VH-VL binders against q58102. Designs and how they scored, part 1

No score or structure here was measured in a lab: all are predicted.

Target 1, 198 residues: q58102
Amino acid sequence: LMDVHVLFSGGKDSSLSAVILKKLGYNPHLITINFGVIPSYKLAEETAKILGFKHKVITLDRKIVEKAADMIIEHKYPGPAIQYVHKTVLEILADEYSILADGTRRDDRVPKLSYSEIQSLEMRKNIQYITPLMGFGYKTLRHLASEFFILEEIKSGTKLSSDYEAEIRHILKERGESPEKYFPEHKQTRVVGLKKEI
Positions, changes and structure headers below are counted from each chain's first letter, unless a header gives other numbers; antibody chains are not in Kabat numbers.
F, E and O stand for the ipSAE by ESMFold2-Fast, ESMFold2 and OpenDDE, each averaged over both directions (binder to target, target to binder). V2 = 0.75 x the mean of E and O + 0.25 x the DockQ between their complexes.
[cut] marks letters that were taken out.

## First folded at step 1 (VH-VL)

Design C1 (framework fv_concizumab)
Fold by ESMFold2-Fast, scan of step 1:
Structure C1 (fold): chain C 198 residues (1-198), chain A 119 residues (1-119), chain B 112 residues (1-112)
Amino acid sequence: as target 1 above (198 residues)
Amino acid sequence: EVQLVESGGGLVKPGGSLRLSCAASGFTFSDYYMSWVRQTPEKRLEWVATISSSGSTIYFPDSVQGRFTISRDNAKNSLYLQMNSLRAEDTAVYYCARDYGDYEGFDYWGQGTTVTVSS
Amino acid sequence: DIVMTQTPLSLSVTPGQPASISCKSSQSLLHSDGKTYLNWYLQKPGQSPQLLIYEVSNRFSGVPDRFSGSGSGTDFTLKISRVEAEDVGVYYCMQSIQLPYTFGGGTKVEIK
């Protein structure tokens, strides 16, 4: 089986990506990135156990999310900063793993690499970067997720979320900024159970 | 065809209670967040409540929090709004609405049911 | 709470002429997910509100191409290229970037 390393938050999109890759004949290994600010990886660890995939937490340099916080303070919204973090994470992981994947979808959030960025990454690092959900819209992904998963709602960017926002929000707060000035309140879903065998 | 049909409105005295119902058809009800939105006699639109697809997450604005309760029965394709301690300011047409995506707004609205709070 | 301000309060349009409605938000409606959560609704007389445009510029199913939405950040515009009799009603903008959802005060469009 070919190993694929999947950037994993414990949310429905990264979970669904891992399931699809398994059905295509890959051997998914889930990786959750942590920057050493807060232990935001705990919910992802629990979800990985539920899904039955191998999982590990990779700790990267705190300076990455510190720069993201600087960008947010300068720009007054988080989009470019989250994009910067996601691209930086993929660049670093490409030095270790030959096949990378994530939960990026067609109508997705800010951390979506452009075609030219993907092409550059794959050529320079000699890797494959797979986005299994990129051809699918929100309604199709919602249907597929509901077929496989029992989902629970969590607040985006809380200390319990395993996305980049949790640690960035913490840095903003320790610098005397209110994260709520920059990040709109939003809910995400996480996988808390299976409805059928994957 | 997506249809939402509200019922349960009426005339009630201040401090009274009413329970609104919304019957949904033409879509998989359990896949969608559902909301109540009211329209005052002055034609102002006000969001009243939102409930997640599973019913586990519920939101209210400050104006009704503690007085209103939203619930759903996915087996019956039904949405409910229990309104307690009603005030004259709650007089409005109450619409059942389906949320598009996760918190992207309302793509379909019911015909509305009128609630009048008057002595 | 995000405040939504619509102008004008009302406008009277000769059939076939264009109409333009402005909507301003008290803060940016651009979310960290890259989407801008601004919708437009039309309420025809005696009817429920109906979705016209979602995420600034996307026409909802069945909405004629004479309706177009534009804008970014805090400033948004709904345009009707050639107003028809069936376009009479009250137009509302709405933000859904955060709870509570908030609506503009409405703009009444009527035919001269």
Scores: ipSAE 0.000, ipTM 0.461, lowest interface PAE 15.6, mean pLDDT 85

Design C10 (framework fv_concizumab)
Fold by ESMFold2-Fast, scan of step 1:
Structure C10 (fold): chain C 198 residues (1-198), chain A 121 residues (1-121), chain B 112 residues (1-112)
Amino acid sequence: as target 1 above (198 residues)
Amino acid sequence: EVQLVESGGGLVKPGGSLRLSCAASGFTFSDYYMSWVRQTPEKRLEWVATISSSGSYTYFPDSVQGRFTISRDNAKNSLYLQMNSLRAEDTAVYYCAREGWYDSSGYFDYWGQGTTVTVSS
Amino acid sequence: DIVMTQTPLSLSVTPGQPASISCKSSQSLLHSDGKTYLNWYLQKPGQSPQLLIYEVSNRFSGVPDRFSGSGSGTDFTLKISRVEAEDVGVYYCMQSIQLPYTFGGGTKVEIK
């Protein structure tokens, strides 16, 4: 079995990526990134236990999300900042792990590496970067997730959610900004149980 | 000296609503996550709600999700719990509690004196 | 939800004698950050709960050194080396590794 390290939020997409990789013969290890600002990883840890995969939290330099906050203030929207964080995370993890994966979907806008960025990363770091969901549209992914998972809606950016948004919002507030100026209110789906054996 | 003072408890009928308040003093209120924890007549402790230092994030157990809302006013050093669709099982002493060390690990380092909520017909 | 089980339900202690309280969790409280999220509270008669020990073994400010916490994984112990009259009350363990935060059923300590 080949170990693959999956960027993991506890959401349906990163969960489904791990399940697909297991069915393809990989041994998934789930990684949640934290920047030392707030403990935004506990829900991901709960979901990892439900899925039955090994999980760890990796703490990276706070300066990464501080730069992201600066970018959001400059641009007035979060897209480029989220892209910067995701690309930086992958660059750092590529020094440690030879096979990386995440839940990037075909229809995603951000975070999503371009084909040239993926090729550059793989060649410079001598790694494999896998996006199992890239070939599937919304309807197929929703169908697959509903077959495997019991899902719950949760507000994005919560203290315990494992997306980059929670810590970036906290830094924006520390700098005298209202995070709601930049981030629209939205919900994400979290995996809270299994309907099938994985 | 850290102080938390709850108010707003009382007797209410099933299906009714009640709003609890907690007045904080002796620390920088806007730096801390705040929570509500209740104690049943059987003396069981149950976590009820948590709100982030900014007020942007809120958490609830399934038993109160959709019925209770936690909020705060950092300018007034005040924490609130809006309780709707109350049930007999919500009867408890409700404590306002501070989470330790600025958005820390979920332990409650200081508690208020509690306010009693009784839900009965 | 993580279930927290305390034993005994109650104990009567002669003043100056030691006391030991057990707390067991339905799953490990060790986080990948290396910390174990198990906390202990004391509720004295007529008073609010107060923090004694956080993250297994760290005494909260002002807590006497006769209180000590130990354990790992799913099994935890709170010890009082010499029980004093002011230690009477109900002791609760609590996990804060995942939501919902959950408490043990309590252990009542009395002087008899």
Scores: ipSAE 0.000, ipTM 0.445, lowest interface PAE 15.4, mean pLDDT 85

Design C11 (framework fv_concizumab; at its last look DockQ between E and O 0.03; V2 from the best seeds 0.00; counts 0 for: pae O 5.7 > 2, placed apart)
Fold by ESMFold2-Fast, scan of step 1:
Structure C11 (fold): chain C 198 residues (1-198), chain A 124 residues (1-124), chain B 112 residues (1-112)
Amino acid sequence: as target 1 above (198 residues)
Amino acid sequence: EVQLVESGGGLVKPGGSLRLSCAASGFTFSDYYMSWVRQTPEKRLEWVATISSSGSTIYFPDSVQGRFTISRDNAKNSLYLQMNSLRAEDTAVYYCARDEDYYGSGEYNWFDPWGQGTTVTVSS
Amino acid sequence: DIVMTQTPLSLSVTPGQPASISCKSSQSLLHSDGKTYLNWYLQKPGQSPQLLIYEVSNRFSGVPDRFSGSGSGTDFTLKISRVEAEDVGVYYCMQSIQLPYTFGGGTKVEIK
């Protein structure tokens, strides 16, 4: 089995990526990134147990999300900052793992590496970077998720999120900014069970 | 064919109650968030309520909070809006609308289709 | 709540001429995922509203090429390159980035 390390939030897309990679004959290891600001990884740990994959939390330098907060204040929206964090995380992980994957979808705009950025990363680091969901449209991803997962609807702001956003929001508050100014209240779901064996 | 058909509208006095129903067909009802949107006599559109695919999460604007309740019966492909303590300002055509599916969660937020509408008039 | 402001209130257009409708939001509709959650609906006389454009510039299935959406942040425009009789109705913009969902006041398009 070839080991693949999957960036993991506990959400439907990173979960589905891990399932697809297992079906393709890989051995998925789930990685949740933390920056030492708040313990935003707890929900991802719970979902990883449900999925039955090996999981670890990797703590990276706080200055990465501090720079992201600076970018959000400068640009007035979080897109470029989220892109910066994601690219930085992949660069760091590529020094340790030969096969990386994430939940980037065909219709995502950010975070998403361009084809030239992917080629550059793979060549410079001598790794494989896999985006299993990139080839599939929404209808196919919805069908696959409905076959494998029990999803929970979460009211925005009621639970600690497992993505980069949670720690960035905390830093914005520390700097006297209202995170709600930049991050809207929206509907959320996460994987809380399996409908069948993966 | 995807269809939504509302019923239950009518004339009611201020302080009264009405229950609206929406019958869905042509799609897997239990996969979708569902919403109610109303149109005032002045033709202004106002979002009224949203319910998650499972029915576990419900959202309202402040204007109807505590007076309206939204519910669904996935076995019957039906959506409901219970309206209590009705005011003249609640006079409107009420539309049932299909929201995003459960997979989209916060990602594909638009209303399609809309039902035909049912008229609610709150007057003496 | 995000406030949506549409201009003009009404347009009277000669058939074949272009029409332009503006929509402004009280705060940015750009999400961290890089998408901008601004939709346009058309309500023809005696009919229910129907989806015309989603996420600023994407035409919904069956919507003619003469309709185009553009804009970013807080300022959005819906354009009809050549207005036809069937385009008569009230156009509404809507933000769906956060609850509560809010709509513009509407722009009525009429034929001269």
Scores: ipSAE 0.657, ipTM 0.873, lowest interface PAE 1.7, mean pLDDT 91
Fold by ESMFold2, look of step 2:
Structure C11 (fold): chain C 198 residues (1-198), chain A 124 residues (1-124), chain B 112 residues (1-112)
Amino acid sequence: as target 1 above (198 residues)
Amino acid sequence: EVQLVESGGGLVKPGGSLRLSCAASGFTFSDYYMSWVRQTPEKRLEWVATISSSGSTIYFPDSVQGRFTISRDNAKNSLYLQMNSLRAEDTAVYYCARDEDYYGSGEYNWFDPWGQGTTVTVSS
Amino acid sequence: DIVMTQTPLSLSVTPGQPASISCKSSQSLLHSDGKTYLNWYLQKPGQSPQLLIYEVSNRFSGVPDRFSGSGSGTDFTLKISRVEAEDVGVYYCMQSIQLPYTFGGGTKVEIK
């Protein structure tokens, strides 16, 4: 089986990407990124155990998310900062792994690489970058997630799990900013079980 | 095809209570978040409550927190709003609305469809 | 709470003429996911509100192409290129970027 390294947040989209890649004959290895600010990876670890895929946490330089916080304060909008972190993570991982994947969806806007950015990454690093959900709208994603996963709703007042957002929010708070100004919380579900063999 | 029908509105004195019901049909009710939205006599629209598809997560604005409760019975395709300690400012047409974010992603946050509404009047 | 301000409060429009409605938010509706969470509703006389535009500029299914939405950040506009009799009613903008969801005060469109 060809090894694929999947950027893994522990959410339903990255989980579904791993499942699809397994069904296509790849051997998925899940990677959660941490920047040493807080242990934001713990929910992703729990989900990876439930799914039965190998998982590791890679700690990258905290300065990456410090710069992201600088960008947010300067631009008054987090989009460019989130995009910067995502691209930087992919550049770093591309030096180590030859096949990378994530849970990017058709209807995503940020973070999301354009076609030309994907082609540039693949050519410069001599890698493959796979986005298995790119052809799917939300109705299809809902159907597929419901076919494979048992989902549990995240309760009101619980912080959403995110490799990038959670640590950036922490840095903003350390700087005296109100993270809620830039990062309105979304409703979220997490994968707590399986309905089908993976 | 999709239908939402509210009932239980009426005239109530300040400090009183009223229970609103919403009967849903034409879709898989248990898959969707559901909301209550009210329209004041001044025609202002105000979000009142949201309940998750399972009923495990509930949201209210500060204006009704502690006075209103929202519940659902997925076996009966029914949504409820219990309104206690009613005030004159609660006078409105109350709409039951399907929240299109039935996947829970936070990306499809609009109400479609709305019911016909039921009128609540709080007056002494 | 995010305050949504609509102008004008009412419009009287000759059939076939354009109409333009402004909606301003007290803070940006651009989410960290790169989407802008502004929606438009129409409430026709005697009816409940119905979705018209989502995410600033996307027409909901069945909405005629004479309706268009635009804007970014905090400033948004709904345009009707040629008002028809069936377009009479109250138009509301709504932010759905965060709870509590909030609506503009409404703009009544009438035929002269």
Scores: ipSAE 0.161, ipTM 0.709, lowest interface PAE 5.6, mean pLDDT 88
Fold by OpenDDE, look of step 2:
Structure C11 (fold): chain C 198 residues (1-198), chain A 124 residues (1-124), chain B 112 residues (1-112)
Amino acid sequence: as target 1 above (198 residues)
Amino acid sequence: EVQLVESGGGLVKPGGSLRLSCAASGFTFSDYYMSWVRQTPEKRLEWVATISSSGSTIYFPDSVQGRFTISRDNAKNSLYLQMNSLRAEDTAVYYCARDEDYYGSGEYNWFDPWGQGTTVTVSS
Amino acid sequence: DIVMTQTPLSLSVTPGQPASISCKSSQSLLHSDGKTYLNWYLQKPGQSPQLLIYEVSNRFSGVPDRFSGSGSGTDFTLKISRVEAEDVGVYYCMQSIQLPYTFGGGTKVEIK
């Protein structure tokens, strides 16, 4: 049984990733990144308990999300900034863990590493990077998530999420910026229970 | 402030050539895909070209493929459009525009901001 | 190529009244990622186009909340809840689901 460290936001995608990895014979360790801005890891922590997986919060340098905020102001949308944060997080974690995973989906735009970036990361850091959901489109994932999880739909920004966006939003506010100007409103799915045993 | 400034427009005869330039400032130029979009005298907007951040990937519509070349100099924060074999239908205001590639493919983008444009007139 | 058709060609609106612009695409703009790649631009008189809305309903930074976008598949609408003088110009829809990118013919909005 090999340990896999899964970047975990508490959402349906990272949750499903953990479940898939478990079923494949891995031992998932859920990791939520915090940058010391706000305690945004609580949702992930709750979801981890629901899933029954080990969960750890890793605190990284605030400068990373500060840079992300700068990027958002420059780009006027969050995509590049989120990509930057995710790539940076992976680089850092690759020094600590040999097997990393996240909830990147086939049809995801951001964050998502290209094939060449993945190869580079794996070669440079001598790690395995696993993206269990890369074979699934959003419809399939919705179906799968509905099979495994009790889900609630929430409006983005209504509840503090455990993704990178939460702390970046806070930084923008601190700077006198309106996050709503940059982050589009969308529906998020929260895992609130299990429909079947994992 | 993010700014794009086009130059190089003018009057040219059919079959002639023209080179447009776009000077970028106020943002990290090398991080962005860049595009040219033109507006015809009838006020129709037409995508003309897109180049990736590094310049390694280029896209053209069929209407200009083989006649136009897009390039960039990231050190100079400059975008270029070399137009050869110009036709009357190429007459337009040419805008340089910043775009973003979420997939790394140059697709699924929007343009922001746009420059003020430079006018190209192809007439005998 | 995807053909984008806007209606009406022009619209005269009394200040404070609502406006609605339609954009239809010859093909679905829904991607497998669940997003729909339809953007709206405004070109004010004497200016270059500026982004208003991306992906059907997302207001770009700085765009007032009186602007809203809706629609799905091949039918889209831009609405202005209360038209102001500064909203005068030509509005364009654009698809970015596939190359070549294509624009609608534009809708001119004027103040009555």
Scores: ipSAE 0.023, ipTM 0.609, lowest interface PAE 5.7, mean pLDDT 91
ESMFold2 (binder alone), look of step 2: mean pLDDT 92; pTM 0.942
ESMFold2-Fast, scan of step 4: ipSAE 0.000; ipTM 0.470

Design C2 (framework fv_concizumab)
Fold by ESMFold2-Fast, scan of step 1:
Structure C2 (fold): chain C 198 residues (1-198), chain A 123 residues (1-123), chain B 112 residues (1-112)
Amino acid sequence: as target 1 above (198 residues)
Amino acid sequence: EVQLVESGGGLVKPGGSLRLSCAASGFTFSDYYMSWVRQTPEKRLEWVATISSSGSTIYFPDSVQGRFTISRDNAKNSLYLQMNSLRAEDTAVYYCARVDDYVWGSYEYFDYWGQGTTVTVSS
Amino acid sequence: DIVMTQTPLSLSVTPGQPASISCKSSQSLLHSDGKTYLNWYLQKPGQSPQLLIYEVSNRFSGVPDRFSGSGSGTDFTLKISRVEAEDVGVYYCMQSIQLPYTFGGGTKVEIK
């Protein structure tokens, strides 16, 4: 079996990506990124155990999310900063892993690499970058996730969240900013159980 | 001093129900995953259920999935196991156990166990 | 599910002599993080199980240095360098690399 390393938040999209890759004959290894600001990886660890996949937390340089916070303060919205973090994470991981994947969806704007950015990454690093959910819209992904997973709704950006947002919010607070000024409130889902064997 | 004290065991007929409780003291209960592990009359150890520190994530083996429910009340330092549709093979001593992990990752071991409570399922 | 097999089923040891217990897993317990998820427990007569060794070779708090664990992959050993009367009981290995957590069948240690 070919190993694939999947960027993993414990949410429905990264979880579904891992399930699809397993069904395609890959051996998924789940990776949650942490920047040493707060331990935002705990729920992702729980979900990885539920899914039955190997999991590790990789700690990257705090300066990456500090720069992201600077960009948010400058631009007054988080899109470019989130894109910067995601691209930087993939560049770093590509030095260690030959097959990378994430939960990027067809309808996502950020984080999402363009076709030319994907080609550049794959060629320069000699890797494969897989986005299993790219062909599916929101309704199909919701249906598939509900077939496999027991889902719980959480508020975006809580300290329990394993996305980049949680640690960036913390840095914004340290700098005297209100994170809710920049990040809109929205619902996210996390996987808390399985409805069927994967 | 870490203490775990189980209660709620007893004799029940097949198809019946029991609720087990575990009272924890001597540590910050809300920081730890908690588990139930049972020991059969033949002395086999079987993991039964694990619940996350917040109570939002639970794990069961197939043998009890759909019949048992694990829950916790962090304000009361208490862990529970609701057992429904009991079978003769559920006869065992049920132990409450704490799941420990370290700063850099989970070693996943049961570092402290309670004294156990006996469940007997017989016709 | 990962199957854990212990040998021997039981052993009788003269006080002061060494004892060795084997544990084999049906698949490797080495995780991609470099750690091996194998633990040992002791159940003394009339008592609940207690943790002896975690992560192959690490003694839990208060465990005497006459206990040692070793092994890698699928083959693991628990050794007692000089068995004492209080070491009587049933020893269990356990894997925690994946759910469901599974235990060996146990090895009973008795004094001659």
Scores: ipSAE 0.000, ipTM 0.435, lowest interface PAE 17.8, mean pLDDT 85

Design C3 (framework fv_concizumab)
Fold by ESMFold2-Fast, scan of step 1:
Structure C3 (fold): chain C 198 residues (1-198), chain A 120 residues (1-120), chain B 112 residues (1-112)
Amino acid sequence: as target 1 above (198 residues)
Amino acid sequence: EVQLVESGGGLVKPGGSLRLSCAASGFTFSDYYMSWVRQTPEKRLEWVATISSSGSTIYFPDSVQGRFTISRDNAKNSLYLQMNSLRAEDTAVYYCAREYSSGWDYFDYWGQGTTVTVSS
Amino acid sequence: DIVMTQTPLSLSVTPGQPASISCKSSQSLLYSDGKTYLNWYLQKPGQSPQLLIYEVSNRFSGVPDRFSGSGSGTDFTLKISRVEAEDVGVYYCMQSIQLPYTFGGGTKVEIK
């Protein structure tokens, strides 16, 4: 079995990506990124244990999310900053792992690498980058997730969320900004149990 | 032959800082994940920190998060552990260890250890 | 965290007799790659820990064949077929299926 390292938030999409990769014959290893701002990785650790996959928390340079906060203040919305963080994370991880994956969906706008960016990353770093959910729309992903997972809704960007948003929000607050000015209120789904063996 | 030699241990007061070093020889240092593992006075072994071969990713248990930093200099074949805000429970012998493969497995070689004592 | 429980805490062995050490994990150490992430280390008096056995049953370089590891899932055993004076020390099991890496409390082996 080939090892694949999956960017993991504990959410529905990254969890489903790991399950699909296992069924394709890969050996998934889950990685949650932290930037040393707040311990936003705790729920992802719990979900990884539920899924039964190997998991580690990787700490990257705080300056990455500090730059992201600068970009949000400049642009007045988070898209380019989130894209910058995701691309930077993949570039760093590609020096370490030969096969990377994440939960990018067909219908996502950000974070999402273009086809050209994917080809460039794979050639420069001599890696494989897999996005198993790119071929499926919302209805298919909802169906697949409901077959495997017991899901809980959580508010995006909370201290317990393992997405990039939680730590960026904290930095914005430290700089005297209101994160709610830039980030709309929305809900994410977290995997809290299994309905069947994966 | 693989050799790992630690230095920098000593006596320090609670709240103080120490920087440990590990000098590696006998292998291509830049190919390996490196770790620090400590042994308490009660002889319990505790993993403290891991750094990837390139130095771009680092890992810690909750007990030292925010207080310790791990770094490496591949040109000098050296590994470092910066310990801040030291507490009595950090008293231990600190070992430099090489991880087999890309981490997430076992420590195939250990250094001689350097003693850190946190006391008034 | 995964809890590693070693028994016994210590044992005294007559030279040439066999010894067995048990290690139990709070959850399975078998991964989907077919590997079981359980390792054994030996710390001789006054020395650093040294790798003895990795991934349940593989002897590290230079380790005598009187040492053998076995087990699966959550239950593991280290056996010494005939204990010799140079085998005295503290034996530790370790899991590496997930971070943080965790170790057993150790088993001290002494000669009677």
Scores: ipSAE 0.006, ipTM 0.600, lowest interface PAE 10.0, mean pLDDT 88

Design C4 (framework fv_concizumab)
Fold by ESMFold2-Fast, scan of step 1:
Structure C4 (fold): chain C 198 residues (1-198), chain A 123 residues (1-123), chain B 112 residues (1-112)
Amino acid sequence: as target 1 above (198 residues)
Amino acid sequence: EVQLVESGGGLVKPGGSLRLSCAASGFTFSDYYMSWVRQTPEKRLEWVATISSSGSTIYFPDSVQGRFTISRDNAKNSLYLQMNSLRAEDTAVYYCARDSEYDILTGYYEDYWGQGTTVTVSS
Amino acid sequence: DIVMTQTPLSLSVTPGQPASISCKSSQSLLHSDGKTYLNWYLQKPGQSPQLLIYEVSNRFSGVPDRFSGSGSGTDFTLKISRVEAEDVGVYYCMQSIQLPYTFGGGTKVEIK
């Protein structure tokens, strides 16, 4: 069994990525990134336990999300900042793990590495970077996730969120900015149980 | 009934080490984040460490990072705090505390505390 | 770090009279989720701290309704409508919006 380290939020997409990789013969290890701002990793830890995969939280330099906050203030929207954080996370993890994966979807705009960025990362770091969901559209992924998982809908940007957004929102408030000015309101889908064995 | 019982405190010289233990009962220990909080002789409360339910992630404030290690043994319902390179300012009563139940309606706060164990660092 | 400041340092109350404790944070405790992460603890003489109120105004299990919390942003108040003998102790406010979690300096409540 080949170990693969999966960037994991506790959401449906990263959960489904881990399931697919297991069915392909990999041994998934789930990793959740935290920047030391708030304990936004709790939901991911609970979901990893439900899925039955090995899990750990990796704490990275707070300055990464502080720079992301600066970029959001400068650009007036979060896209480039989220892309910066995701690319930075992958660069750091590539020094430690030889096979990385995440829940990037075909229909994602950001975070999403271009083909040339993927090729560069793999070549420079001598790693494999796998995006199992890249071939599927949202409708198919939603149906697959619903077949495997019991899903809970939660508001984006809550303290319970395990994505980069939760900690960036806190830093924006600390700097006197309103996060709601930059981030649209939306709901995230989280995995809270299994409907069938994986 | 939720119960947390600390042990392992004592008198130690600066630069010494102590290992604190917390025995948990009355709840599913492996489902909860756990914390250590200390109370100084001046009665100031200070958060010391938090560990995830599986034990795979931990948090420390800068004042103890590199000197203290938090760990847990879910099979034994036990939480530990290994304290190295102890300083006079580490003198305190150390409390084991359970992090609040994780759900959408509650938050991050310590809902139950143990009785505490006293650590004195003096020459 | 968020600094939590409590006033007064101590409070002496006649039994049955009301008491109020103030807590101020150096930064807003309002999260983008609409919740405010301010909690209150009570430490009775010779006992461990016990949770009294979480997220500004929610009473913890078993806490009498004479206790109420209020406030928003950076200014918070804990009120006891009719102080009883068992309410004596030191009250602490605590923020849990960001790490490290920080506590106020405490307010000692005594009966006259």
Scores: ipSAE 0.000, ipTM 0.456, lowest interface PAE 15.1, mean pLDDT 84

